# Miniprotein binders against p81326, part 27

Target 1, 226 residues: p81326
Amino acid sequence: MLHFGGFIMEINHISKILEKEREEYIRNKVEEYLKQGFSKDDAVNKANQSWRTYIGHRIQDVIYNLLKKFLKDSGLKVTTDKALNNRNLPEELDKVKRLIAINYGEYLFLPDADVIVYKVENNDIKIIAIISVKNSFRERRFETTYWKLKLKESPVTSHIKVFLATPDKDNEISYKCPNGKPKKMRIILEYELDGIYFLKEDFEETEKAKHFGKIVEDIIEISKKL

## First folded at step 6 (miniprotein)

Design EC1
Fold by OpenDDE base, second read of step 7:
Structure EC1 (fold): chain B 226 residues (1-226), chain A 101 residues (1-101)
Amino acid sequence: as target 1 above (226 residues)
Amino acid sequence: GPEEILEEAEKLLEEAYKLIEEARKLAEKGDPESLEKALKLLEKAIELLRKAIELIQKALDQGVPEELRKKLEEAFILAEFLLAYAKWLLERIKEELEKQK
């Protein structure tokens, strides 16, 4: 690891910067929930939950914008599940939506797809990857894994790579076996997903667990094979 | 002011990104000359990114309106991402050059 001699602010500082707004945000939300008739304790809990959701969306938006920018020159396109949650979609996005849909018999549902990377060749759309962005793993720990497994069940979607991007601020999955104790969540996620990309430097690197900086190259490489 | 700093930082990021992309393309050729050129580009990109980070940090430390803060934070994330990528690519190219010697 070329230690370039200067203070390299690690991407880990992103979470710290975003947390600077936390106190003000929490205060404002607590006041809002108190006005809605919640108890002080409930208001605080709800405010904290709201903050987690808010910060998660901010990170997701940043990652989306980054990928969109970096993949543009490669001819790859990026969208989100949110963009697909419309009744009136452009033809291209309607095709994208259909190509990531999971069959539940009478119903088709979309996987959680914070970022969807696809290419258009000869008027055909190929889905390359889905990136799930998680700031923390407090809730729905294996949701991304579930969607990966569901996507594998269909020849239409089986080729789609599913990646997890996370700052893992609480070090929930940064290491496989810290202090000799296996971290089940890291092991399972790494096993089931196509890759985990960390928005931090302090993690156990493996073939599937990489720094987020590698995701663009990996996606481009995958796109060339499709 | 902070808005001017953001604008300057964004320009630096854009330039750095261009350099990184050029470096990446050169590195894909794999010949020693191309690899050496790529290294130079990446070194320049890294310098620009560090400057951008410093500028952004300075602006954030001054206290800025929420809207501007969000933009600065986004720029910061982008800068850090690009920096990490540039460094990674730089190392990879160096390794490749060593293999060819």
Scores: ipSAE 0.016, ipTM 0.371, lowest interface PAE 6.0, mean pLDDT 85
Fold by ESMFold2-Fast, scan of step 6:
Structure EC1 (fold): chain B 226 residues (1-226), chain A 101 residues (1-101)
Amino acid sequence: as target 1 above (226 residues)
Amino acid sequence: GPEEILEEAEKLLEEAYKLIEEARKLAEKGDPESLEKALKLLEKAIELLRKAIELIQKALDQGVPEELRKKLEEAFILAEFLLAYAKWLLERIKEELEKQK
């Protein structure tokens, strides 16, 4: 808000910042695809697909850097699934990968572990939590719950906490029963996951649905019990 | 230069985060003295976050290399997020103090 003789900047939630960024991104990508010979409708569709990928990576990077910075003094380490898929994998990260991989017969797959928190004690690695970052719930709504259920099946991975972090700008899971109507997605995600952390101010808080600012302390407390 | 601006902003963000965490722990205690202390810490955190945001925006407006621009944008998003959280917590604490009157 602007006032006489000075400037008081209106402070927006991360979701509002991302919305402004979206308009510019989409415009630029539509122009790019049109130059490549796509129709206007195809260019718009491809630009929207590209935006969903782009914004997801942006939020993941912010969360990764936040956790890395604020967990370091607690003896906790942070990595990403991108780091675990690196060809030149260090021994420590190779051990992390093996401790979260899920077995499907001849195949091993990583869960939806955008960010992974672990600790090293006496050359032994303990996985504390994996965090799935979702900017939108239009697609792949219950992917994180699938991975949580799979991790629970093994004694090696059953202790790993599975968290979801989201700005939820469209209020898709911010409330359990808005206007008296139960929101299936919010209810199921809260029930199955170990926690939902909102990167926004306005949401229905419960024992498992919290503001993202609380994630650091929750992870530290969990790590002390392992 | 722009790298020094980023470093200064990061220090402000870290200081603000520590104040927010201390305020949150005081808020959990729930007694009036702890709640009042938490309000003061959050007011200080909000001041630091606003300063960090202004600093980051000035740096972004100057035109910076791609690598540095990305880090400044990440710091900006983090600062806006922490500010929103601090303001939310501040309002919850004010409500609790009013209930205890």
Scores: ipSAE 0.000, ipTM 0.226, lowest interface PAE 12.5, mean pLDDT 77

Design EC2
Fold by ESMFold2-Fast, scan of step 6:
Structure EC2 (fold): chain B 226 residues (1-226), chain A 101 residues (1-101)
Amino acid sequence: as target 1 above (226 residues)
Amino acid sequence: GPEEILEEAEKLLEEAEKLIEEARKLAEKGDPESLEKALKLLEKAIELLRKAIELIQKALDQGVPEELRKKLEEAFLEAEWLLYAAKFLLLKIKEELEKQK
């Protein structure tokens, strides 16, 4: 039994929307910066920098909405670290926050968990997975790995799967390797994390490095074992 | 001409879509023989889709009327989607066959 229908169609549709949004975003930002008195070259550079920040948040929103939509029928719930940082939390989200928090002696901190998947059974909350979304690896390249290692230290959080989701447009970790050796960053991320899900077609696949379309099925399978 | 290229590409897309649907049904059965048959159908579908994409790109490189250009662009997007779907299903079938070794 293999099913991929609507989920793959949704991913393809979103990819094309994001490409169109890029052109419109850059055009609008260049005009905005020109009105502020920047040169044409500076306006273009600033618009490209702004797009890199914008697309990161946009991809997170897209992944959140896709997971929420396709996990709903399996009794799984989805939230974000942004939602958990609200001042007034519903009881259910307050419990989620407490179950994912990491202990640093007298202090508790949330991992950088862009998307969080959990289930509720008999008023008990079980955290299934956290997904870190990365558009580029220029900075904070091992941040997701750090949070995975910290979560493993506690019996409360050691079962939580940590996934990375990325379009990897710059081919920093998703290249095909003609010489057979992956880059150090790819090796470390794949070794330490529970999975890497690529929002692109052309990369060297492994048991842990998969197309993003597989993430829903994988999360459902994990939840059944808990 | 470009209209004949569009017609040829559309036939390739229709054939590929049928092959992908047949492969999906075979994959749902889950036995090794059905999975192997699905694999062959998807490999053929991918070849047809690559040909369709090449034909559409060739036609778009020519000066074509706006109405024909829109149809070629729609066919191109459809071909890209079907190619992605076929490659994804191919990967899942290969994974399932590996599990059944």
Scores: ipSAE 0.000, ipTM 0.133, lowest interface PAE 16.1, mean pLDDT 78
Fold by OpenDDE base, second read of step 7:
Structure EC2 (fold): chain B 226 residues (1-226), chain A 101 residues (1-101)
Amino acid sequence: as target 1 above (226 residues)
Amino acid sequence: GPEEILEEAEKLLEEAEKLIEEARKLAEKGDPESLEKALKLLEKAIELLRKAIELIQKALDQGVPEELRKKLEEAFLEAEWLLYAAKFLLLKIKEELEKQK
């Protein structure tokens, strides 16, 4: 079994590894879009958009797999919003889905929940944490914050921790006050969320902003208090 | 059948894990020769893991009983994990080799 400590440091290279696939991916997608009748400029733009989506999913998959593996021995379970998006759910997942739902009066909707961590005790399900995975903050910068605030409004969901995991490749939230200027996004996200976990080394560490390697320990500790 | 595929995949995973661990030990020595040997082991591990993933995916696509499906999915996750570990270590070693030049 790969020692957890060694692997945690290796996760810092996730962005570099995935970026090596970019050139080939873009080339293939451009060719595909050209065959569909798009102009060269449109094909390139669409390919780049496709890449952003693709790499986001890949990072999410890595984080999901890591959490699932490292939380297994603690008896904690991991699922995704995608797995919950089914009409025919097993009883356990149906309960999980209901326990993260947000009330909008006549309707219940799910928060964006890339990864959901929960425990089962005596047939009762307790939701522990939701992890949002973001590769970049170009769009919907405070979406995770919105969901945290909505979850906090209900006694049913108020205990659920909401974490953000990111490589923050563009250093959008890695530092609070680079060059003496406050980064609004970092400050707000750190204030509103329960934690930010970086898949990199070059960031300003705080009580809430930590390396991704700390997330497993933090989740386990939270689970013991529930 | 799917059960045989699972068994083969698990063997591949075990072999890949051994290679990764050996590569890690070699990389800790830090000398260029050890690093180069580690790279070769990791490349082999990556190959085995890709094969395992393909086999598991093939079995899952055929439709399998729930119990077997669960085992295949677990093996798939393990394979993906090991693949990422191998790739990360590979990249780290390459970076170290570049620094020594």
Scores: ipSAE 0.197, ipTM 0.568, lowest interface PAE 2.3, mean pLDDT 89

Design EX1
Fold by OpenDDE base, second read of step 7:
Structure EX1 (fold): chain B 226 residues (1-226), chain A 101 residues (1-101)
Amino acid sequence: as target 1 above (226 residues)
Amino acid sequence: GPEEILEEAYKLLLEAEKLILEARKLAEKGDPESLEKALKLLEKAIELLRKAIELIQKALDQGVPEELRKKLEEAFELAEFLLAIAKWLLERIKYELEKQK
């Protein structure tokens, strides 16, 4: 069995490793957009946007794969919202989809659920946690909080833990009160969410704000109580 | 067959993991000799991981049953993860060596 636990701390650098590709990626995309007839400024902006999407997906994929692997021995299963966006779902995933859906009257919508952790017991599915993965908070800063609040509104979903995983490369939520000034986003996210897990070492640790390395243990412990 | 490839891939991954762990331990000592040894181990680990990735890709390209496909994909992701770790640690050690000069 692979000793994944020994490498969990190394995830701190995954963002940095991926960022090494940025310059080349941006250059290539700028060139592509220029060839498409965009202005230089537009090309740069589009390239940067493309990069943000690209790197975000890669980080999400890494986290998904890690959680899937680490939780496998505990009998827990992992999926994604993307996997649930299929017309022909296996029965198990169809049930998962229904159990995380938020009611908007005539419509059911899924929360942003980059990673979904669930267990199957006696043919019953129990959703344990939803993990939102964010590389940066430039856009949709409180979206995860919104989904947490919406999930709380239903007895069907109120038990689901919502976690945020982030490298927080721009130190937007790493500290509560740097230089005596409260960071509104950190305070709100920590208050509303069940936990924040950092893919970095330099952050203010609290009961809810932990290193990503703790997420597996926390999820397993939660699963035992359900 | 594809099953044998998967087994071989996992063998490579396990070996690579061992090397990475050993390299990390050496790197923690911080002396130039240990750092140089760590670099060599990581280079070997990277080679093994690349080989594993190639094997897995080859198997996936041949078409495999769904169950085996899933296992291969899992192995692939693990390989990519370990490769990222090895590359990062390699660069960090290089930086440390340069700093000591």
Scores: ipSAE 0.019, ipTM 0.350, lowest interface PAE 5.7, mean pLDDT 87
Fold by ESMFold2-Fast, scan of step 6:
Structure EX1 (fold): chain B 226 residues (1-226), chain A 101 residues (1-101)
Amino acid sequence: as target 1 above (226 residues)
Amino acid sequence: GPEEILEEAYKLLLEAEKLILEARKLAEKGDPESLEKALKLLEKAIELLRKAIELIQKALDQGVPEELRKKLEEAFELAEFLLAIAKWLLERIKYELEKQK
C-alpha cells in the first residue's frame, strides 16, 4: 500500500478506485462540454465516449504503477510499450526492446504489449512476461492471442509469458459456460494465453484465470524458474 | 437486407485481408519505398474493416434470425481481429520509417 498525496493504492480495491474515478470524470467532462455549448444529451454522450478512451489508458497506468511498486523488492523491473517507443532509449530499455521483438523476415517488430516485466542479472536481461490490458472486448478481442502465438514461434521469445488483465465489466469472459452456453472468447483466451487476471471479484476461477491480486506472486514464481 | 449486408461485409473482410498480406510482404522487403507502400495498403485495409464493422453492427441491431445473427457475430470477430493486426503493423512500420530518417 502507498500514500500518494493522500491517495491509497490497493491491489484488492482497484475496481473500487476506478469506479470512483469514473463518476468524477463523467461529471467533470459533462460540465466541460456544457461550457462548450453542447446540449445536455450530447454532453453526456461525449463524456461517456471520452471515458471509454480514458479508462483504457488509465487502467494500463494503474496496472503499470502497481506492478512496478510490488515487484521492485523482488528485483524485477517493469516498463511499457510506450516507453520502448521513445527514440532515445537508455541502454537497458534498448536491450529489452531487442529481446521482445518479433521477426518478420528482414524486420523486427514489437508486439503490442501494454506492460512488460523483466529482470536484470549481471547486466543480462531476461523478459518474464507481457501483460495486455483490456477494459472492453468489443474491439481487438484476439489481439493478445496473436502476440502469444507469434512469440511462441521463436526460441528467443517462446519463454515469455503472455497475460491478459481485465475488469471485464460486461461479463464477456468471466464465465466459460454461463447458462450452459460455452463462451468462445473466454475458452479460446484461457486456452492460448498463459493467464487471465480479473480486476473484479465475480468470475469463474481456474488454474489460469485468477484475481489480479495473484499476479505479483505468479510473476515472482515464474522469474525464479528462469 | 441483413443477408446482403453479411455478403458485403465478407467482401470487405476478404479485400482487407488481401491488403494486409500484401502489406506484410512489402514490409518484409525493408526498403523505404516498400514500407511507404505498405502503410498505404494498411490505411486502406483499416478503412475497409471499419466499414465492415459498421455494416455488421447495423445488421445486428435489426431483428435477425438466429442462424444469420451467429454468422454476423463471427464476421464481427474476424473484422476485429484483422483490424487489430492492421493497426499493429501500421504503427510498427511508422516507427521503423521514423527511425530510418
Scores: ipSAE 0.000, ipTM 0.145, lowest interface PAE 17.9, mean pLDDT 77

Design EX2
Fold by ESMFold2-Fast, scan of step 6:
Structure EX2 (fold): chain B 226 residues (1-226), chain A 101 residues (1-101)
Amino acid sequence: as target 1 above (226 residues)
Amino acid sequence: GPEEILEEAEKLLEEAYKLIEEAEKLAEKGDPESLEKALKLLEKAIELLRKAIELIQKALDQGVPEELRKKLEYAFREAEWLLLQAKFLLLEIKLELEKQK
């Protein structure tokens, strides 16, 4: 058994830093757009749009660094799909790439695995989980589900847990309606995926839909069973 | 010596590659008899690859010259890659056989 108080404290610290970073980013971008001749309303709208793009990448990096830090002592390793797409791959990462790649006839493609958790045992690599990080669901709402279904079809990859991590600021999948019924998107994602981890407090937890603070503990428990 | 070990390891890699290639062709046929034959070929390939890895590790432990060390490391990478290919195909075939029962 392991204690995870440090992980939760780190998440809380980073949340406060990101809030201050947002305020500074928006202020600076509004000033920049005003100097370019945009109206106040246009400058604010463009600054908010810019922040949405920026925070998506920022959250992905934060999650990668947090998991790398807190899984290290459990013998678990963390990489990214971007690292796997580099021209010069270390032998270990080349093996990880092959263990996740999906076959489309003559072509192999990586799932959108923003963060990948694996372990090395007796010179063999076991993929524990892939985590898709989504700041919004506009045009890519079922992308993670598609990759889960494709991975499930192959005996090589069917054991891999597929998780979604999201702040879901627009309440697209964490929405709690008066009758308790979730939106269709939430129902489908929760049914098909192995788990959803929310970077927010305002939702009803289920067996599969949890606060992000639980992810390290869950991954370690899964790795013990593999 | 280490040079003779590299030679033996390379021969094992070549044999394993041929077994894997034959197993792929048998697996493509998809009938239970062909799948069972493919399993036996892959089990043999895995055995040869594990032996090659062991031999290469033993040679590296002997403090070899830099040029020979590079060749041994390359052969080790090849052996590990072939081992992964063989294991993946083996798993696919085992699951297909269970499905057909």
Scores: ipSAE 0.000, ipTM 0.081, lowest interface PAE 21.9, mean pLDDT 80
Fold by OpenDDE base, second read of step 7:
Structure EX2 (fold): chain B 226 residues (1-226), chain A 101 residues (1-101)
Amino acid sequence: as target 1 above (226 residues)
Amino acid sequence: GPEEILEEAEKLLEEAYKLIEEAEKLAEKGDPESLEKALKLLEKAIELLRKAIELIQKALDQGVPEELRKKLEYAFREAEWLLLQAKFLLLEIKLELEKQK
C-alpha cells in the first residue's frame, strides 16, 4: 500500500501554494468591480470576499480529488453535493442523494456535503462519510455541527460520519486551550463531529483531531464496519 | 549573490517543470515501460526542486531587498507547487505499477 502519508504531508502547503495567485486575482477582480460601477473601497472589499470563496473552492477541489483517488482502490466512491444538484441524476447518485437527505417534515433538504464517500455493495448504497471543507471559520462556524446533529436524528443517516477538513490558516481551532484559555470553537467542533482533519502540522492532536493524512485510513476502517 | 541564486533556482524550476510535463505524457501511455521512465523523470524533478528550495531559502536567510525577497518567495511557492505535483504523479504511477503486477 503506497504510503498515502508521504504525499499527504505535502498538502500542508496547499494554502501557501494557492495564496500565490491572490495578488493577481485581487487585481483582476478589483478592475472588474470598478467597471461595474463600484467604488474603489467597495471593489477591494468585494474582491477580497471573492478570493475567500475562490480559495475555499480550490481547497475543496483538491481534497475531493485526493479522496477520490486514494479511496478508489478500496472500492469506495466519492461525489459532491454539487454533483447531486441535478434534475437528471444517474440512478446511483439519485440513491446517494436520497440517503443523505434530512427530513424537515414536508421537505427533504441536503446537508452541506462538500465531499460524500459511499460504497456500493450488491446494488445497495451505503453512505460512509461526509467531509466538510473549510478554509476559515469567520462565518457559519458551527454549520457543520448543525448538519451532524441533524443527520443523527434519523436512523437512515445516523451512521454517517461527519468530518471537517481544514488548513485552519488563522489557527482558530488548531489548539484547545492556547495560553490556558479554552477555544470554544475547537472544543465544540471536536466534541460534536466525528473528526477534524488538519491540512497542517502545527495543531494539537487528539483522538478526533488528526492530520489530514489519516482521513483515508479512517474512512476505509469505517467502511469495513458498515 | 542572492540574484544569482534566484536565477539558478528559476532554471531548476524550469527544468523540473519540463520533466514533470514529460512524465505526465509518459504516464498517460499507461504501459509499464513508460511508467518506469516517468518515475525516473519525476525523481529527478523532485531532486531539482528540493535543491531550488534550499537555494531560495539560503538567499532569504541572508536578507535581501524587498523586491528580490518577493521574487524569491514567489519562486519558493512555485517550487513547492511543482514538488507537490511531482510527488502526486509519482504516487499515481507507483500505484498503477503495483496494479499491473
Scores: ipSAE 0.012, ipTM 0.340, lowest interface PAE 9.1, mean pLDDT 87

Design F0
Fold by ESMFold2-Fast, scan of step 6:
Structure F0 (fold): chain B 226 residues (1-226), chain A 83 residues (1-83)
Amino acid sequence: as target 1 above (226 residues)
Amino acid sequence: SEEEKKIEELLKKAEELLKEAEELAKKGDYREAIKKLLEAVFLLLEALKEAKELGNEELIKKVRELLEEVYKLIEEIKKKLEE
């Protein structure tokens, strides 16, 4: 399909651009740290840590812009949890916030919804999916799973699909075992979430764990059933 | 004060939503009832923030009492949906 083919082509192009940006970023940061008096090994380690922070924000923005562009043709809208954290919201976004936020006594929290996909039909808002974007997992590994379980508790939010999108550059959840058995974290995340979308080529694809290029098609299909 | 009137308006709006939700629940429209109750919670949390900023203990107490009432109804409806 032309629409889905175009999306896949842009993903492939952006992936190559990000790989080049990584090499240039690391090179520049190593030079910067060396000038500050760090050893070569320390400079490399600090540059890699700096890249992890930098790319996290970049990947979120890239995914937001790609989904906004490619879902528009299907009448779907895209926003972010950052946009919803404003005191004064446009009526449409205020409604989105009400339909997705979770209450903890006197406190209101948005799920870890880096990107939110919704549609407007007959003046009613339907939340289709939330996408949590993770560049690394560390101690935050089950944050997305926690929010999935909380959303399942309410009839207003139980239909919302919760997806994880990740380059998983360190093979933390996309590691291929010779015998085909996934790691514990991959098993748990895949079991609890509605889908995992990898921004990489080399991993074991399953019904729920797919290449990021399939996310637009999947979201459109889900939206048709609502 | 003008700030206190704003909080009172938020409280009134939340009370209206609570009544709408009670009527929807009586009809068995549980999903729509919970949507109205969550809308009331959002207004009440805004009212609570403003009442705390003013340091008005009477308004803080009133907002918390209405929040508790709204949360109780949400839990009751959830139990009915599980049935």
Scores: ipSAE 0.011, ipTM 0.428, lowest interface PAE 9.5, mean pLDDT 83

Design F1
Fold by ESMFold2-Fast, scan of step 6:
Structure F1 (fold): chain B 226 residues (1-226), chain A 83 residues (1-83)
Amino acid sequence: as target 1 above (226 residues)
Amino acid sequence: SEEEKKIEELLKKAEELLKEAEELAKKGDYREAILKLLEAVFLLLEALKEAKELGNEELIKKVRELLEEVYKLIEEIKKKLEE
């Protein structure tokens, strides 16, 4: 029997740390921009823009560390697309890179796989899932969907689960419109992807759209079938 | 040059991987064959980049010919796996 209360407790603890970190970051950046001669309104706006970029990378790191910690005892390994782009790659990670890479004639590209979960059995590597982490959906809203569709084209990669993880602070895909219909972006993402995991309490929950606290349990279950 | 030797070593290793993949495919080990072929593709794309930087037309042509051979086998195996 597995209990994921510890995982949920760590998510809640980290959320509190991130909010305190945001307050300190914004204060420091506003002060910095004011010293550079920006108006108070411009300084606040620039500080918020800087935070949006910073928090995107921060959330990716948080998700990576949480999954690495909580999947380890199930024999699952976790890496990142940033790690796979390093020049001197260990044999194991080089194999992971080859198993995810998508072919475009004379070119190979990695999908936008912020976090990658895989297992090693008898010197063989099986990719379980890739997780795309999106803090906002402004200009690159269907990028994760594109990579899912490309991975489905090959028998080598078609089994790989593609998940989206998002705090969705701007409520772009969390809720139905007043007319009762989900937004087009939510409909498409939920239809094409294997799951959406929300880093927030309130959202329209479905079979494929769940709280992030469910992701460890889901990944372990998927890995047992491979 | 040492750069040309590196490219020739990458080509040689890719040729060995292609032969291993052909033998694996004959045995019906399609997944393992594709993994060897993907390794060959990575080596050949590195060789292609180096050959282009050197401006060596003969090496560029040789790398492209081997890439084409590797891609043909990948497509054949993919069709077998889809059956």
Scores: ipSAE 0.017, ipTM 0.491, lowest interface PAE 7.8, mean pLDDT 84

Design F10
Fold by ESMFold2-Fast, scan of step 6:
Structure F10 (fold): chain B 226 residues (1-226), chain A 83 residues (1-83)
Amino acid sequence: as target 1 above (226 residues)
Amino acid sequence: SEEEKKIEELLKKAEELLKEAEELAKKGDYREAILKLLEAVWLLLEALKEAKELGNEELIKKVRELLEEVYKLIEEIKKKLEE
């Protein structure tokens, strides 16, 4: 399948762009903070903190655009939870929103669905997968797992695959303890979720923990079973 | 009042959606029936919020009764969906 090779090539190209973008971003932010009167050490620290926030949003946008581009020819559609929070939704997106919203008594909430993949067949909408994008795991470690467990409770949503996509640059869930044992966080996330897709080269690979380059083919195969 | 009339309009729309969903369910269109019911839930939760802010106990009861009816139908249709 040639378009999966193209997907991997585009991931590699974007990775190089993001590395250069980081260098320029940090350089510019350090200069900006120095002009504001911060010390060199404080300027560098603030620039690194700013980058961590920026790259989180940037990675979400990258994943959305990559999936939209590479799933289109398979008849699959992609949207975001940000799009679903728009007041004036097209009928199709309104139906998507209704099919993934979870009821908490007097309140309805969307799960942590940074990217949503669905298909339309004979005017019937089927949600295939939601993808949570995490740049780091410091504070919101099991949020994606919570949403997976909630969706699993209903026959309307129990078929929806819940994936985590992460560069895991700080080795928070790709690090192995001595003797090859993963950390507790990795064990729990992998057990409960339908898959983890790493935007990095070196990690402990399993049937559910894969390189991001495999996500398109996995989603297409899942959609065929629905 | 104007606020009470708005709540009554939300209730009327929810009842219409409930009837549409019942007709869709009779035809075996369970997915479309669920979508109509979820829309009704959304309207009823807005009506409930407004009824509580207004302090109108009769409207609160009426909204809650219709919400329970909608939720019951959702659960019945879910049981009919194959996985």
Scores: ipSAE 0.006, ipTM 0.384, lowest interface PAE 9.8, mean pLDDT 82

